# Ledger of designs, part 8: VH-VL binders against Epoxyqueuosine reductase QueH (queH)

Target 1, 182 residues: Epoxyqueuosine reductase QueH (queH), of Dehalococcoides mccartyi (q3z8v0)
Amino acid sequence: MAPKLLLHGCCAHCTAYSFKYWQEQGFAVSVYWYNPNIHPFMEHQSRLEAMRKLSAEMGFELITEPSYHMAEYFKNVSANVDGRCRICFDMRLGQTAAYAAGHGYEYFSSSLFISPHQKHQDAVCSAEALAKETGVRFAYADLRKRYSDSRHITKPLDLYRQQYCGCVYSEYERFGKPNSPA

## First folded at step 25 (VH-VL)

Design d5 (from b24 with heavy chain S30K)
Fold by OpenDDE, fold request of step 26:
Structure d5 (fold): chain C 182 residues (1-182), chain A 121 residues (1-121), chain B 115 residues (1-115)
Amino acid sequence: as target 1 above (182 residues)
Amino acid sequence: EVQLLESGGGLVQPGGSLRLSCAASGFTFKDYEMSWVRQAPGKGLEWVSDISSTGWTIYYADSVKGRFTISRDNSKNTLYLQMNSLRAEDTAVYYCARDRGLWSGEDFDYWGQGTTVTVSS
Amino acid sequence: QAVLTQPASLSASPGASASLTCTLRSGINVGKYRIYWYQQKPGSPPQYLLRYKSDSNKQQGSGVPSRFSGSKDASANAGILLISGLQSEDEADYYCMIWYSKAYVFGGGTKLTVL
């Protein structure tokens, strides 16, 4: 029996190859959606819809956390906006690991590890620490070199494409005035 | 067969330094966390330090923080422990232990034979 | 108070059952933690025995006899290593261990004597 792996999906475009990779490694992969960092809510929904379309196309199980937890996100980052990314990773991967532990998954991972736009080391450190705490095994692969391959998978699907990381701070960094504090 | 072989132990004066090595074989070293655990003569086990498979997440016991440095070279299948400012209470057998990994979720499922460190004036 | 407390010594007869306790400090819920057990014989490194968090979350080390089993006593806030059908070869030091507060913590160890 294939070992069960819960793959946190940050977006459809990152998840496509990530899913394929772990499936090819012999895992039974389910994708877990929990992204309290994506704002505003309509952006969150657009990206989730893209994930649903991908799920239908690729045939993977998509598990969606019913709670958005936006308020909790801001509660956690408001005192340390500059350190928000690590907090974000801890929340998202923490919830993933917790869900995995409670539902019979032996492994957890994330599509975050394919994105060249993420603080890769910080995300990995978050996952490594969480694995220690929860006892769920962390499946790690540096897939950054395969990012383009993931986008090639999703290209013909005409899925929504995000223009910023997800949080309102990242949106401001992307579209706001240069060198103006958020 | 999983094998861990420690080396680098010896006699050193207080304030001195030693570097321990652990050569790993029989498993995919880069996929596992690794730890050092020590045992003073006639005493129990004391965890010293842990390092993740990537080397990016590191933990130390309070007793060695600021003095010891754990590191690894995955290309050489080797774990290291740099010990500085050694004290008499650091005298112990130092074990290399395999920690959790991709193919095993068990902590310290394999141990080396240990290397002896003696700190004495 | 130590995070993990073990009796210094325990004696039992061959064929009997030995119950080794690993008591967690008050305020630390034993139910939350995976408890690891190790056996160490004189002149040898420790050997992994088993891990126990719950009946649905436990693992036996490779080659470890089934007469070794883990459990918990919630009322005592303790992990338990049970050795059934005690044999002379079981005479050794036994250590419990948990991951707590970003550190591995070992108990003081119990010396088990087989009479």
Scores: ipSAE 0.908, ipTM 0.947, lowest interface PAE 0.5, mean pLDDT 96
Fold by OpenDDE, last read:
Structure d5 (fold): chain C 182 residues (1-182), chain A 121 residues (1-121), chain B 115 residues (1-115)
Amino acid sequence: as target 1 above (182 residues)
Amino acid sequence: EVQLLESGGGLVQPGGSLRLSCAASGFTFKDYEMSWVRQAPGKGLEWVSDISSTGWTIYYADSVKGRFTISRDNSKNTLYLQMNSLRAEDTAVYYCARDRGLWSGEDFDYWGQGTTVTVSS
Amino acid sequence: QAVLTQPASLSASPGASASLTCTLRSGINVGKYRIYWYQQKPGSPPQYLLRYKSDSNKQQGSGVPSRFSGSKDASANAGILLISGLQSEDEADYYCMIWYSKAYVFGGGTKLTVL
């Protein structure tokens, strides 16, 4: 029996190759959607819809956390906006690892590790620490060189494409005035 | 066969330094966390330090924080422990232990034979 | 108070069962932790025996006889290593271990004597 891996999906465009990769490595992969960092809510829903379409196209099981946890996200990051990314990773990967542990998954991973736009080392450190705490094995692969391949997979699907990382702070950083703090 | 071979132990004066090495073979070293565990003469096991497969996540026992540095070279399949400001209470057999990894979820499932560190004036 | 407490020594007869306890400090719920057990014989490094979190989450070390088993006593807030059909070769020191507060913590060890 193939070992079960729960893959956190940060977005459809990152998840496509990530899923393919771990499947090809011999894992039974399910994708887990939990992204309390994506704001506003309609942006979250747009990206989730993209993930649903990808799920249908690629044929993977998509598990969606029923709770958005927006309030909890802001509670956690408001005191340390500069450190928000690590907090974000801890929340998202923490929930992933916890779900994995509670539902018989031997491994967890994330599509975050394919994105060149993420603080890669911080995300990995988050996952490594969470693996120690939960006992779920962390499946790590640096897939940044395969980011374009993931985009290539999703290109013909005409899926919603995000313009910023997800949080309102990243939106402001992307579209706001230079040198103006959020 | 999984093998761990420690080296670098010896006699050193208080305040001195030693660097331990652990040569790993028989498994994909880069896929595993690694740890150092020590045992003082006639005493129990004491965890010293842990390092993730990437080397990016490191933990230390309070007793060695600020004095010891764990590191690894995955290209050489080698784990290291730099020990500075050594104290008499650091006297022990130091074991290299394989920690959890991609292919095993078990902590310390394999141990080396250990290398002896003696701190004495 | 130590995070993990083990009795210093235990003795049992060949063929009997030995129950080794690993008691967690008050306030630390044993049910939440994976408890690892190791055997160490004189002049040898420790050897991994098994891991136990629950009946559905446990693992036996390679080559470790089935007469070694792990369990928990919630009422005592303790991990248990049970050795059934005790043999002379089982005479050794036994250590429990958990990951707690960003550290590996070993118990003090139990010296098991086979009479």
Scores: ipSAE 0.909, ipTM 0.947, lowest interface PAE 0.5, mean pLDDT 96
Fold by ESMFold2, last read:
Structure d5 (fold): chain C 182 residues (1-182), chain A 121 residues (1-121), chain B 115 residues (1-115)
Amino acid sequence: as target 1 above (182 residues)
Amino acid sequence: EVQLLESGGGLVQPGGSLRLSCAASGFTFKDYEMSWVRQAPGKGLEWVSDISSTGWTIYYADSVKGRFTISRDNSKNTLYLQMNSLRAEDTAVYYCARDRGLWSGEDFDYWGQGTTVTVSS
Amino acid sequence: QAVLTQPASLSASPGASASLTCTLRSGINVGKYRIYWYQQKPGSPPQYLLRYKSDSNKQQGSGVPSRFSGSKDASANAGILLISGLQSEDEADYYCMIWYSKAYVFGGGTKLTVL
């Protein structure tokens, strides 16, 4: 049997090629949705619905964390907003690694590692530490040069496309500052 | 066959510096986390430092923080330990050890033969 | 309070079994940790033997005979290395190790004598 990999899906547009990549590497891949960083709730639901459509199109198993945990997100980041992205990665990847450990997944990874818009090294360091703590292997590949391949898969599907990383801090950084796009 | 070969040990005075190297072969070095572990004469094993496969996550034992620097060069399959401000308590055999890899392996599943560091006047 | 405590020595007869303990400090639950075991003979580097977390999560080192096995004693808060069918070549120092608080921590080692 193919080794099992739990792939955290940060959004459909990052997941499409990331899923294909790990499947082609010989893994049995399930996609795990846990994104308490996406605000407001209706934005979270729009992105989740896009992921559900992608799951139906590509035929992958989608596992959805039943709780949104928005309050826990803000509790964890509010004292250190400047350093929030590492905390955000720790929450999302930590839940993914814990689920993997409890459900027979030898490996975990994330669609975060295809995104040119993420703090890549911080996400890698988060995953490396979690692999050490949980004993689940972190399947790492730097897929940032393959982001266009993921968009080629998703563009014909006319999926909802996010306009900011996910949190209200990133929304303000994108749209609320002088010289921000309208 | 996995091989790890340490070098750079020797006799050094207190306060001095020394740079250890570990040449790796027989496995895909860039896929493995690496550690240094030391053993003082007649004593047990003491972990010194760890560096992830990417080189981005690094840990140190409290006894060496601020004095030792671990690094790696994945293009040369080589692990390094820069040791500064050496003390008599740093006298030990220093082992290069392979940790878990991305795809296989377990922590310290292969060890080098060690290189001896003696800190003495 | 050492994080891991091992008895300094243990003696056993050829053909018998030796049970080597690695006791975790009070407040550190042995059930949570992957326990690694290493053998070291005089003048040689350590050799990896096995890792044990649970019966469903364990690994035997390459070339390590099946007479070496790992387990845990939850009531003693200890990891156990069992060596059955003792041979004279099993005379060595044995170390346990865990990843704890952002550090690898070794026990003090047990010298096994086969008489």
Scores: ipSAE 0.742, ipTM 0.893, lowest interface PAE 1.4, mean pLDDT 94
Fold by ESMFold2, fold request of step 26:
Structure d5 (fold): chain C 182 residues (1-182), chain A 121 residues (1-121), chain B 115 residues (1-115)
Amino acid sequence: as target 1 above (182 residues)
Amino acid sequence: EVQLLESGGGLVQPGGSLRLSCAASGFTFKDYEMSWVRQAPGKGLEWVSDISSTGWTIYYADSVKGRFTISRDNSKNTLYLQMNSLRAEDTAVYYCARDRGLWSGEDFDYWGQGTTVTVSS
Amino acid sequence: QAVLTQPASLSASPGASASLTCTLRSGINVGKYRIYWYQQKPGSPPQYLLRYKSDSNKQQGSGVPSRFSGSKDASANAGILLISGLQSEDEADYYCMIWYSKAYVFGGGTKLTVL
């Protein structure tokens, strides 16, 4: 039988090709939604609905955490906002690896590794440490050169389009901050 | 046939430096974490350092932090240990050990024959 | 207090069983950890034997006879390496190991003598 892989889905637009890639590599892939980093709650729900639509279109199993955990996110990042992205990866990938360990998944990965806009090395280091801690294997492929393939899949589906990474800090960084001071 | 071949050991004065190498063959080196483990004469095993398959995650034993640097060159299938500020307590056989891989393997499932480092006046 | 404690020596007769213990420090729960076991014969590097976390999460090293097995004794807070049907070639040093607090930690080793 095909080895089971739990794929953290950061958004539908990154997940489409990432899912297809791991399925084509011979894995039985389920997508795991846990994104306490997406604010406000209405934005989280819009992105989750896009993921549900993608799941129906592509036929993958979508597993959702029942709790949003926004308060826990802010508690964890508030003392170190400058280093928050590593903490954010640790929360999301940590929950994914823990779910994998408890539910018979031999492997975990994330759609984060297709994004050209993420701190790629920090996310890889987070996953590597979690694999070592949990014993679940981290299935790694650098898919950043394949991001356009994911857009090819999702553009025709009329999915909700996110406008920032997910957290209010990233929203401010994209829309509120002036250009770097001269 | 998994092979790990350590080299670079020898006699060195306290405060000196030495660079160990481990040539790997018979497996996809870039897919595996790698460690150095040492054994002082007549003593037990002591883990020294670990480096992830990408080389981006690195761990050190407290006894060597700030003095030793682990690295790898995946294009040459080679693991390195740069050892600076050597002390008599660093005298040991140094083993290259394969850690778990991305797709298979278990922690320290293959070991080299070791290279001897002697730190003495 | 050492993180892992092993008895320094153990003797047993050919054909008998040997039970090698690896006791974790008080406050560190054995149930949480994958316990790795290694055999080392004089003049040779260590060899991987097996890993045990639970009956559903264990692995036997390549070519390691089934008479080597792992388990845990929760009441003693210890990992156990059981060697059944002892043979003279089983005379060796045996080490346990865990990943703890961002470090690999070995026990002090047990010298098994087969008399």
Scores: ipSAE 0.755, ipTM 0.896, lowest interface PAE 1.4, mean pLDDT 94

